# Ledger of designs, part 10: miniprotein binders against q56419

Target 1, 326 residues: q56419
Amino acid sequence: MEGRTLEEVQEEVFKRHGVLVPKKELEDLAKALEEAGLLLTEKVEARLKEEEEKLKRERPMRLAGLSYPEGEREARAFLEAFRASYPGEGEEARVLLMPHLEPSRVPEVYGAALAALEKTPPPERIYLVGVAHRPLKEKAAALPVPFQTPFGPALPDLPALQALDALLPFELFNTPLAFREEHSLELPLFFLKGRFPEARVLPLLVARRSPELGEALKVVLRDFPGLLVLAVDLSHVGPRFGDTPLTRTLAEEARRRDLGFLERLAEGEPEAALAFLGANPTRIDGVEVVASLLPLLRERKGKVLAHRLDLEAPTLSAVGAGTLVL
Key: E = the ipSAE of ESMFold2; O = the ipSAE of OpenDDE; V2 = 0.75 times the mean of E and O plus 0.25 times the DockQ between their complexes.

## First folded at step 3 (miniprotein)

Design G8 (at its last look DockQ between E and O 0.10; V2 from the best seeds 0.00; counts 0 for: pae E 9.0 > 1.5, placed apart)
Fold by ESMFold2, look of step 7:
Structure G8 (fold): chain B 326 residues (1-326), chain A 103 residues (1-103)
Amino acid sequence: as target 1 above (326 residues)
Amino acid sequence: TEEERRIEELLFRAAELLLEGLESGNPEILKEAIRLLEEALKIARELGDHEREAWVLFELAYALERLGDKEKAKELAEKALEIAKEKGIEEVILKAEELLERL
């Protein structure tokens, strides 16, 4: 117990499992865990090493049967339904911003991304830049292995990944375990692989803004041209995100901030988009990715195709999602 | 009231489990979220809280559809839509109709 009080442990057990354990039982458990601690620690560490070694070979599907269908035929029909949720026409993208939240909650936003991909010539490779939800050892990371999808494996572009690694002041291949559960890559990849089955992928995560990543990617994209995808969500408001309960006023503020951010990006003004958010009071999670990729976004004009603030009334919370082509 | 506090606690915990289940790919976590949502549904009905009842029915339908129980998901989404139309809960109408279109 790393400096935690028994009250803090009691609260965590209640939060995780919905049961209040008396302090005496926690005291007995804590002593038993200390006595067994070396053995348990060795078993947990062995399991993590095994998982890490598996991730050096491939990244398996984690959300098949939950967020998208497991079978290829059903997965194709799923894509068609999402495209139909957006009745508009897309535009060719050299840069695509798309969400990574649960697809069925914002179907037309993913549909707009599919519409943009319909207008986009098949790229040789896709630079897929997500948001790390687990800590990374560095500001950014990649995992140079196949990512499994219902449409077959999305193969890594190893030459482009190695060129990128060589240009960075830190080891790019630094935190394999962070990719194990990372939905910000898996969910967009489902849509991208379904539309571009032959494209190779650079699966990238950003934890903290890295100007070095953007400069390196600008160089790599000259020799290894491809589609740049920012797989990011927008506002996060309400108690699920450490905020007050959602109100009409907070929802309208979140929408205004989402759209203002996207509109400034669409004008080729990414610094203005970041400045517009200020302290980022609605927790747009795209900020660190945009801040990393400034050299690739400047003076590149485009269009916002879709936006939704997904309301979760039972949790009194909301998450914004958008589709932007540049 | 105490019931209102309890339903809020249930809904908050269910939201955490839904997030954890989707991020981890563990369907057993989603099943636990469903159990909590079913408890919340009972309380919403006891309170006569039609807005929460409609939302919880929708979230139940959504979670069940994620687990492959499409027939039960359809039943619950239709009930959510019925209540939402009667009470004018526009967001639930929109979301329930979207879910039903793909079932």
Scores: ipSAE 0.012, ipTM 0.316, lowest interface PAE 9.0, mean pLDDT 86
Fold by OpenDDE base, second read of step 6:
Structure G8 (fold): chain B 326 residues (1-326), chain A 103 residues (1-103)
Amino acid sequence: as target 1 above (326 residues)
Amino acid sequence: TEEERRIEELLFRAAELLLEGLESGNPEILKEAIRLLEEALKIARELGDHEREAWVLFELAYALERLGDKEKAKELAEKALEIAKEKGIEEVILKAEELLERL
């Protein structure tokens, strides 16, 4: 925690995760990590350096066997089951908004994403934009290495990544360690790689709104066309996020904000979607990603395919997830 | 030693999984973190490292609380507190006491 106050970490975790980890729980966890010798001892620094050196070659699976099957056969059966959980038909996507929440919590929402991908011609490349749940050195980052999946490695589009870097006022290839455990990329990538095995990927993280990223991507997409994927969750409400236990009123407000946000995006009015949230009191996770991608979302009409507010019963908290096609 | 390196590796990975599990709400991630902490606890006991033992017990208690096993969380937090008091580990004392106030 070089130079950051616990309040800044709490605010950062809140901004990133929508989780208001009680300052005390963050203090307890951070200190527990500190005191477990996970303070930047010379050993932890050496290990982080070793992990960073590994990330120069590939990003390994971190959630295989936990969130999805490790084996390819089982992983294909998993995809089919998730697709079956959504009874509807999809539409062709040029932009796909989908969740990064634990798949088992919102299977029909991922099923709706798969339904959209069935109607989408195989893209040459996928621009996968996730939420940085860890600090980045810059507003956004990319990791230009293969991401491991049960379906084989998702290979980076190096020419498109280099073209993007050249248009940004900051170094795009920053903070490789932020990608190591980032589920906002890994979970969506499982579904995307399973559907489009030959597509190259641009794995991108957004930590804070970057208008520069949206403008740069708009230029890059002309020379390097592909599918844009926003891997974002919606409202985060309840005790895990600093609210009272979930009530009917709180759930109705979360749903209202989620659907009001998604519908305005479906109308091609991303600025109106952001304005509708105001101070974002239900902590919609995807705000910084949408704010960064405004130039790519404007005037695109689409459809909301699925939405769920999923209750985590042990904490009486809930997370919103949605699937939108543009 | 190799055992000290191994315990540091387990604790590091367990801490990451705890954070991810807390963020995602995936109980399987938390269960994997618990598994790693249990292995770390075994090594700490074999080494006679009471400081790491107290920490690992606290982390286990914390993870179990998040999984809804309040009874086992309480048992492990009490054990962490006992060792921490005996060894003068002030920070584990404070955290274990705070956890026990919530349980």
Scores: ipSAE 0.049, ipTM 0.551, lowest interface PAE 3.1, mean pLDDT 87
Fold by ESMFold2-Fast, scan of step 3:
Structure G8 (fold): chain B 326 residues (1-326), chain A 103 residues (1-103)
Amino acid sequence: as target 1 above (326 residues)
Amino acid sequence: TEEERRIEELLFRAAELLLEGLESGNPEILKEAIRLLEEALKIARELGDHEREAWVLFELAYALERLGDKEKAKELAEKALEIAKEKGIEEVILKAEELLERL
């Protein structure tokens, strides 16, 4: 930002308030503000460095006591209540698409995911792919540390993560701070760890489409087989997302786009799913994840188990959520 | 304004009820949605907001068709189409014509 001279500041104050402030007082104030700003910046930088250092050892729970219970017993009851909210049976999943929005908003959608996990043999590892809600230094990132949950720590699959890192043209472990507060990993992980307590995890974030990530994952999954989980929300409509207030017409359009997207994925046609969305005016955040993982989704048929458009009255907005097994 | 905010809240609540009523098939839920839309229509007219008036008339026609009142639905859809054509609201023209084809 461009500064102003002390003479200009003094003149402006005189014109507006009829007070002539001595130059030295203005200079002393400017210096005090500059020094306070430098001290605040140094304190913020020190705090960020401390947080980054902590993330080298473990990723603590951030949403415990808010989105899910802190205690193991209460967490287990909470998880079983979500399963009970879905009346259907699941199907075995090799790829699972599930939401990452607040679970209490769409309990039957998370229940459908749990039903699918009940029919799925326990995997040795889970490739958990979420959406970055903070900038990443590269198109994608991972954090190779234990993630705390009420069911105990979800341990990283270090050999598989290292194999993935070796195949990528960028450093995979590039933005630890992006994982400090990331609900697209934490919320699905709660359900995954509750169902598969022994599975190791590859926690992955996608910020922008990365075809190289999908190609590398195809190679790694061959040598390190596991469950692939896409933790993505669907349509985002309304003022909270820079759109007009929700109407029945806009809600039905969002549902049509969500279901059309999921149905094409279920047919093993991920390119057709992306093309169907066109310009993505309803802001499906899974677009970048699906575009990155094309080699893993092609010719893999499955079924949409659940879909809901969650309406948020305070914001006059809505978010779509779905469960898809492939 | 307060009135502009009120109409947005009424349309949102009507959307909730319409989606719920369509899924459950409960006519009492659809009737409540219609009541809220009638209130929204009154406010749109008081504000002279012809664009919102056209949209609300279309939503009312849609809700009435789902409730089974096809004659009233046709009347309101035709009125929505008339205002939409006069004001150049292309999306309402398209939606109202689609609805009228089903009536």
Scores: ipSAE 0.552, ipTM 0.857, lowest interface PAE 1.8, mean pLDDT 90
ESMFold2 (binder alone), look of step 7: mean pLDDT 84; pTM 0.830
OpenDDE base, look of step 7: ipSAE 0.023; ipTM 0.335

Design G9 (at its last look DockQ between E and O 0.25; V2 from the best seeds 0.00; counts 0 for: pae E 9.3 > 1.5)
Fold by ESMFold2, look of step 7:
Structure G9 (fold): chain B 326 residues (1-326), chain A 103 residues (1-103)
Amino acid sequence: as target 1 above (326 residues)
Amino acid sequence: TEEERRIEELLLRAWELLREGLESGNPEILKEAIRLLEEALKIARELGDHYREALVLLILAIALEELGDKEKAKELAEKALEIAKEKGIEEVIEKAEWLLERL
């Protein structure tokens, strides 16, 4: 780099980050990961550059064999087992809110989504809107390539994606590497592609609320009708998220926040749903997606099909998940 | 060289899973990253690649601490330091000592 050796850069980073007060266990772990990564930097950067070039052609499965089976036969059986976890009936969805939490943790919540899809006519396309877990260069992004699944590739709807890009004040196709590890698209897509094998997909990520995205999507959806899916989780509470150990009262508050949020969305009142959360004390992660998509959620009434606050005993923490049809 | 290509691919996948596991808070993803790191450690030892062995031990120690296994994390970090001192790998010595001060 610019007349400096790797050793000089490593020493400078260490000195700058070795003095931090207060020192939390999580902060120390993050610093150790950053410093350990410096020894792999060139090989990792070369591999990530190679992967970025591959992402211009297709997005491979990253969670096959971990969160869902890789083989198609096993994947279909897995889908049916999840549907069986929710014995109720669904309702037709024009908008579906579903989780992106590890499926085995909330099987009935994903089962409720499948029940809704059973009642939903096969769409020509699916607008799949997830939460960016890596930084984006802009408030939102898309990746206009096939996403591999055990059920075959989920093909992009290029005309709809191009129309969306043309309406935004920023380049929509802006951060390919952010999609590489993004489970908020991959996990819901497994279920959606399994039920709608012919539908094309618009794989979208939101990093920060964007009123421009919602306005543009409202226009695009009129010309390119399809199923809108908000792939979001709800409350995040407990020590893993900066709280004291999870108590009964904190868990009860998280459930109330989750359900109150979902119920207000189900009444067609997304602004009221956001206002209900206030400062978002239980860290519902769907807030930025909902805030971006207000024009698409107003006046749409529906039903909450399922909710679960999933408890992590080892970390004394919990994450909420729900299924909402509008 | 086929084994060298395999360990590089394995480390890249493990690194990706480690990042994802820490970011998502999903312990199963983190456990899979650890499994891949353990496989990479075995290959590094078979190749006699002391640099990769020491580095993988450090990364594994970090992952185990995230899961709450501080005793095992300390054991692996100490082993990494021992290897790095024996082989004169100065960058790894510095990082292992840094980590041990914080365990």
Scores: ipSAE 0.011, ipTM 0.286, lowest interface PAE 9.3, mean pLDDT 83
Fold by OpenDDE base, look of step 7:
Structure G9 (fold): chain B 326 residues (1-326), chain A 103 residues (1-103)
Amino acid sequence: as target 1 above (326 residues)
Amino acid sequence: TEEERRIEELLLRAWELLREGLESGNPEILKEAIRLLEEALKIARELGDHYREALVLLILAIALEELGDKEKAKELAEKALEIAKEKGIEEVIEKAEWLLERL
């Protein structure tokens, strides 16, 4: 952009057009560019293969210097600022539901997660269950490698991951490239690693509801106890997601669904939480994760610590985020 | 060449960041993607690589459309189409025409 900042373009666009183009049009265009071979040259395939081979050793940071600081000192100051954004006290968590949205959008929600982690004894391992925003070969996947963070590598719990794989009717170690850019793991992991530097991690992605995953994890957790973390967002409403621009009515409906979902989870009624959403018209992101983890969420009472419906002003769209402890 | 490799790395990374920025809604990610595309465009022009120039202009047009600057997106897509027609780059012609039909 010759002479304009992104902010100036966003402001000019907002002034001229009022709404940004829907995500689907970009996905269709991305797909069309891929299909045209413009993005999938033999060199890109070779690069993807090289990246897949690298992912056998480690998962590098992708969002360092963008979503969070790369340097450890600056990263610690970042954690402290996020914790300070939540004025409350946390509660001990055995299960933590937290967002994976851009941290700067919902600082107090991440602050509430940090507050809960302050009251939580250091776990030996963290079961980090994110949402697959890319296709998986199976319903769920894991990447059994170190994840880089500003606080050093988050090391995998290989024995627990192997025990989980052995109980699943599908290969758990599938689709490594889906983890390469998956922010639903990277962003929560920053906060988790910063708080629990010695904890091993099981980085898991869910693409589709897998009751088998929840049953397998329930068994694995007996021999390999740890903190369960659901890294999920809530409602997705507005033009980016196929709705009209955000209105008071649409925002009230999104909040009602988000809070009604979280409250039923806090009561230990995850089936009631799913039933309350019905067809999920506000597109709560965490539905497939919760549906997979029902055996672990049943009869667990807890508390909603924070909720926000964050407006993305340029798109007139909003995303819900929440923090729940069980 | 090292410059061609650099352009390909910039384009791949910019595309990754564009997808991620659009998924996450992080404006800093989108800003970084555009920065990388501008660097790639500069290198392509310095090399006289009209294929990569047209391609980068097309990707920038896409990014600007998503940022809602339809007017600038159209300008860049038209420029990409012009270069692509002059050089016989069928793949870019098809996609630039497709983008312009939407704008």
Scores: ipSAE 0.022, ipTM 0.427, lowest interface PAE 5.3, mean pLDDT 85
Fold by ESMFold2-Fast, scan of step 3:
Structure G9 (fold): chain B 326 residues (1-326), chain A 103 residues (1-103)
Amino acid sequence: as target 1 above (326 residues)
Amino acid sequence: TEEERRIEELLLRAWELLREGLESGNPEILKEAIRLLEEALKIARELGDHYREALVLLILAIALEELGDKEKAKELAEKALEIAKEKGIEEVIEKAEWLLERL
């Protein structure tokens, strides 16, 4: 019990229940509560170790039946509905930027990503880079196990992951538990596996800027060519992400910021994209991913296929989402 | 202005209560959020802030549906959609249409 004396506790119990508890009994109760806290901590640690051991074999679906259908037939129909929501043609992608927020909120943006994947030759492997929503022991991490999907398991590219690990100044496979519940990988992977069922995957999370990751990936991609996917959301505006309820001006600023960022990436100028955000600050979670991957984004020209600012009405907040091919 | 500061304060307090009320399902918390939102709506209208007016009407509709008042929720969502279409507020149009289809 912090910030309270035993005498204060004794007095409060007397006022509330009409019973004077001897100081000795309160000391014993305090000790029992502290011991219960220690036992709970040990139980939590044991459970986490058990979950970590399970993750050495596979990463199970967490959002099946919630964000996408569990059955393969229903999952295929779901993909086709999202593709149909985007009326445009895709373009071939060597690098694809797509969102990771709830797909039903921005179906046309995911549809644009699907259109790009339709124009892209099947890759041998996909470098899937998401954003860590839980702490990592290092700046970045990977999990080298099959990720379950309704279309079957997405198998890890073990040789490419080992080559990447060898080039990094830190252990790549450093935080398995961070992958247990990670929608920035699971949601894009659903769409990617549906379109490229034979592709192996490098599931990567970025927590903080890691230029060494981008440099290492540039080397690995030379020997293990594949599709690079940045699974990132754009502007986060409003009280759920800050102090200011959404206004017309803030919504339009968010759109201009998102599009200015994406268009600079489309010109092959990722440093200019980051500088643009520095002049127009925002809570874009993708900034750490882009900053880490600069060597892979320079001098690659492309096109913004879609952008939406999605209103989260109950929170007076909004999240930007976009599809960019490079 | 003082009114613009006041509406921002009301909306910040209202969203905290909405989050708690929607998570807990406690009708008294939702009713308190609705009272703050109704005050914010009045200020938005006095300021001629059509963006805030449409947004607050939509959020009121969501809160009222949660309380089981689907008829009033539909009425307010329709008003939000009307203002959003008149003023070209795309994000409110999309959410109001979604809510009305579900109602």
Scores: ipSAE 0.502, ipTM 0.844, lowest interface PAE 2.4, mean pLDDT 88
OpenDDE base, second read of step 6: ipSAE 0.020; ipTM 0.445
ESMFold2 (binder alone), look of step 7: mean pLDDT 83; pTM 0.817

Design H1
Fold by ESMFold2-Fast, scan of step 3:
Structure H1 (fold): chain B 326 residues (1-326), chain A 93 residues (1-93)
Amino acid sequence: as target 1 above (326 residues)
Amino acid sequence: SEERREAELALEFALELIEWAAEVAKTNPERAIELLLEAARILTEAAIKLNDEELILEAIIVLEEAALLALENGMPELAEKARELIERLEKLL
């Protein structure tokens, strides 16, 4: 393909992260791999089979000891500290939008989510919709196994998952390995399981717009009512994400876009929220999730409880996070 | 160190390329496959710099996805390229 793809990759990396990866460095790496003359071994096959086998039975914790404590007692104290970080009162949620950004960076935002959960009656099940950070074979996927947490396993709602799978034009359980390391599900689940220990979960990932998913979920929610959770982060700005170093103007634009998006969702106008973002120049990662779930978000009014644009000082970059109840 | 930070940034770039590949796969699967192949190269370099076998496994998983996407879209040459790279990563485990 005449070298064009490599140049396009370098331009996209520069645009998103503000750093150019040298073409020679990438070519030298490819040559080194070629010269090494590598091939698949029993060790690689054993490791892949081991991970696949584990994912047929359960999804183990990956961020325990890093983003949250491993022990149940320590985990509960951790949750209480996050709730205490938010001075406001929550509101009952039928739909909750919350972040999946590292919790310690935005404790007030997770605290607002906990406040909302405190006001919400315990659901029989949670539809937890995250963003795929790894490629999926289809537009969306689910993993129908227990997800481990410090509060015990979050059990899958198998009847609801199978009802959803039956309504979709693609296989729902299509990319188990994408769930092996997925913080957009694991981090919100930590908070959700701590608050609703008896709720079953439908762990769902969206990679690309799937209006079929939203239509199917609307049907399934009638027969299997539950709490819908959108686990999404907001603006990504600064050199790390392809912009110039964070300025007051760029930060104000990011806040304006984050809040404009959330406020339109709160008005029950998800199409207006998407239109407001346009080309998504500040890189709000919830766009594909919202676009997939339109039938579940229309005409549902609510309130933005919290918003923060968190500064990553070493890179002069920032990521937006918010809590919205509908 | 600066070298460690550079490797960490490369890992972040690879993960972003994987996300972009997923977005593009619905309209331009050939470009999506090429993005996945390049992400795997970057992940491999990061794995070497950080001495991290888990990143090699991640690169293999990304390449398997690229191979599957290529086969599903009638691009056997790209599928073969992905398989060739998977075989080459083996000695790093």
Scores: ipSAE 0.000, ipTM 0.169, lowest interface PAE 19.7, mean pLDDT 81

Design H2
Fold by ESMFold2-Fast, scan of step 3:
Structure H2 (fold): chain B 326 residues (1-326), chain A 93 residues (1-93)
Amino acid sequence: as target 1 above (326 residues)
Amino acid sequence: SEERREAEEALLRALWLIREAAEVAKTNPERAIELLLEAARILTEAAIKLNDELLIERAIFVLELAAELALENGMPELAEKARELIERLEKLL
């Protein structure tokens, strides 16, 4: 109850509104809220403990039927429709940057990613690096379990994950619950599993800049080669994100910022890409991912295949999305 | 006096719904969530009419309980609706 006394609550109501709520009624309300909170908290705590134990075995789909179809046939048709939305050819990727924004908002950007995957030889494993939208106990985390998809489970690469864990100064498998509701992994994984059904996965989340993760991954990728995927959204602008309502000029600035960032990454200059963002690097969702993976991005040249600044008109806000192959 | 009576009635109605929600949360979590959302609606309407910040804070708390229960019972869409309501109410603070 945030530490306020009932007498303080009653006095504050009187002072602000000239209304006195009887102390008995406030006491009864406080007790009912406390009882409901304790009951629901106990139930929630027991369920979270049970869910954490279940997450030691598998990660269920959360966005099936919402962001993508549940059935395999429908999911396949959905994936092919996204590929068809991009009229260009892909290029082979050793590193792929793709979005984790709701796919229906930027279908051509996901289509570009699919085009790149079409030109890429099937990898034995995918290093899928997303952004933590929930707190992690450490700067980064992984969950070494099968991730369910409409195309079957994406199996973890346990030897590669264990090799990575051994090289890190912290426990890699530190926050299972952070993976329960994580669209930055689930949405890209849908497309990746659809195109590479036999590939194993290393599902990784970055919460804060971790240079040690990038250094460890550089070592692990030599022994366990695979496709590196950065699941990163770009500019977040407008009132939905605590900023000024979008104008034409602000939208153009966001597009220029996104493209300048991606183009510098494409030149193999990730430090220059981060510097180009200037004083506003936190407005790009995956800055901490890029900053963590610098050793893997330096001197790798590639191409920006697609970019879109998706406008959410009701809030005068926008999110940038892009596809980059390195 | 009229405004005081309206505030008291709103608090009592919300209290009844919250107590009923607590009683059925274990056996019927969907019903418990419905009751919590209705309690929050009553508190929110009263808060707007009376310009009472405390009632807004109480409505937010009730919506947080509804969101937690919804997430625990595999209803993420309902939790998201509760979160949208919380964000709208926070703007009134």
Scores: ipSAE 0.000, ipTM 0.346, lowest interface PAE 13.7, mean pLDDT 82

Design H3
Fold by ESMFold2-Fast, scan of step 3:
Structure H3 (fold): chain B 326 residues (1-326), chain A 93 residues (1-93)
Amino acid sequence: as target 1 above (326 residues)
Amino acid sequence: SEERREAEYALEIALELIELAAEVAKTNPERAIELLLEAARILTEAAIKLNDEELIYEAIMVLWEAAELALENGMPELAEKARELIERLEKLL
């Protein structure tokens, strides 16, 4: 993770072994590692073209058997266990903010989301907005195919997706491969499909701020009403995210920052939420989503149902997760 | 030292890549192999900075896992390259 020179590597190996490792041997090793990576790249590119063609038909489960059970019966019991982990009652949601990190890390937070969905009338469609973990050709993208789940396929709302595409200054269906491995959609979708099996979905990814997406979605939601779900994690702190090791003080700061952000959203003040984060810098992947969806969040009041800071002791790092209804 | 702290941080990153590779090995072996190769590179750099032979052994183990995964998924040339890298790392011990 740093630009060490061959001379530096050679000198350190000499100090360790009492023999200077020839520069050519270190160069040959570096070249061999690069060549192995290049061979993998050629092979991967060929397979990725094949996978892109498959994604024109369906999006298969990637995390089944890992983050949630493969079988429908086991998946249902898993969902019920998460609901049971939250002792409170939910609130009806027109907009739901929920996490996308590993559910077993923050069961009460997902349980709060389930409680909110329990109080929410079944929507005809769900606008599921996640965060791109792979580069997109444009600021945002969608994949208009069935997404497989243990509860059956989540079917795309093709008329609503086409209406959205028509209003955008870019092609909405621009990066199918970004959806092959995307937990910010797959993990929330597991819970949403289990609760609302008849709802169609608009699976959307945001890579960078897209005000045009928010403006277009406001128009589409008038003609195609549905539940808006923001699948975002909150603070990312510690060495795993390029930050200093987590201390109790930094953890409390992250909690206050997450809650300050969520509370301002709950007051219908998304610009104030973003300004609050600007004054108190931590990494929150929800920033780009909220900034894109401003027209849909203004003047919507709601309630923060749950918040947790998930600690990764081996890396001295943490990720914040929350459930907010608007 | 600062260099030692940086190497320890790099070690944490390598362990995270190994964990991620294990999670995706069955569903995306090509990505898993890529992650394992990157982890082996980071472990090797950290081994030199920390004067820690155990990290070279860990890098070798990671490369063996990458080689096995490559063979299982029809990439015999990459598996052979991984074996060659293992032999070169063994010379540093």
Scores: ipSAE 0.000, ipTM 0.356, lowest interface PAE 11.6, mean pLDDT 81

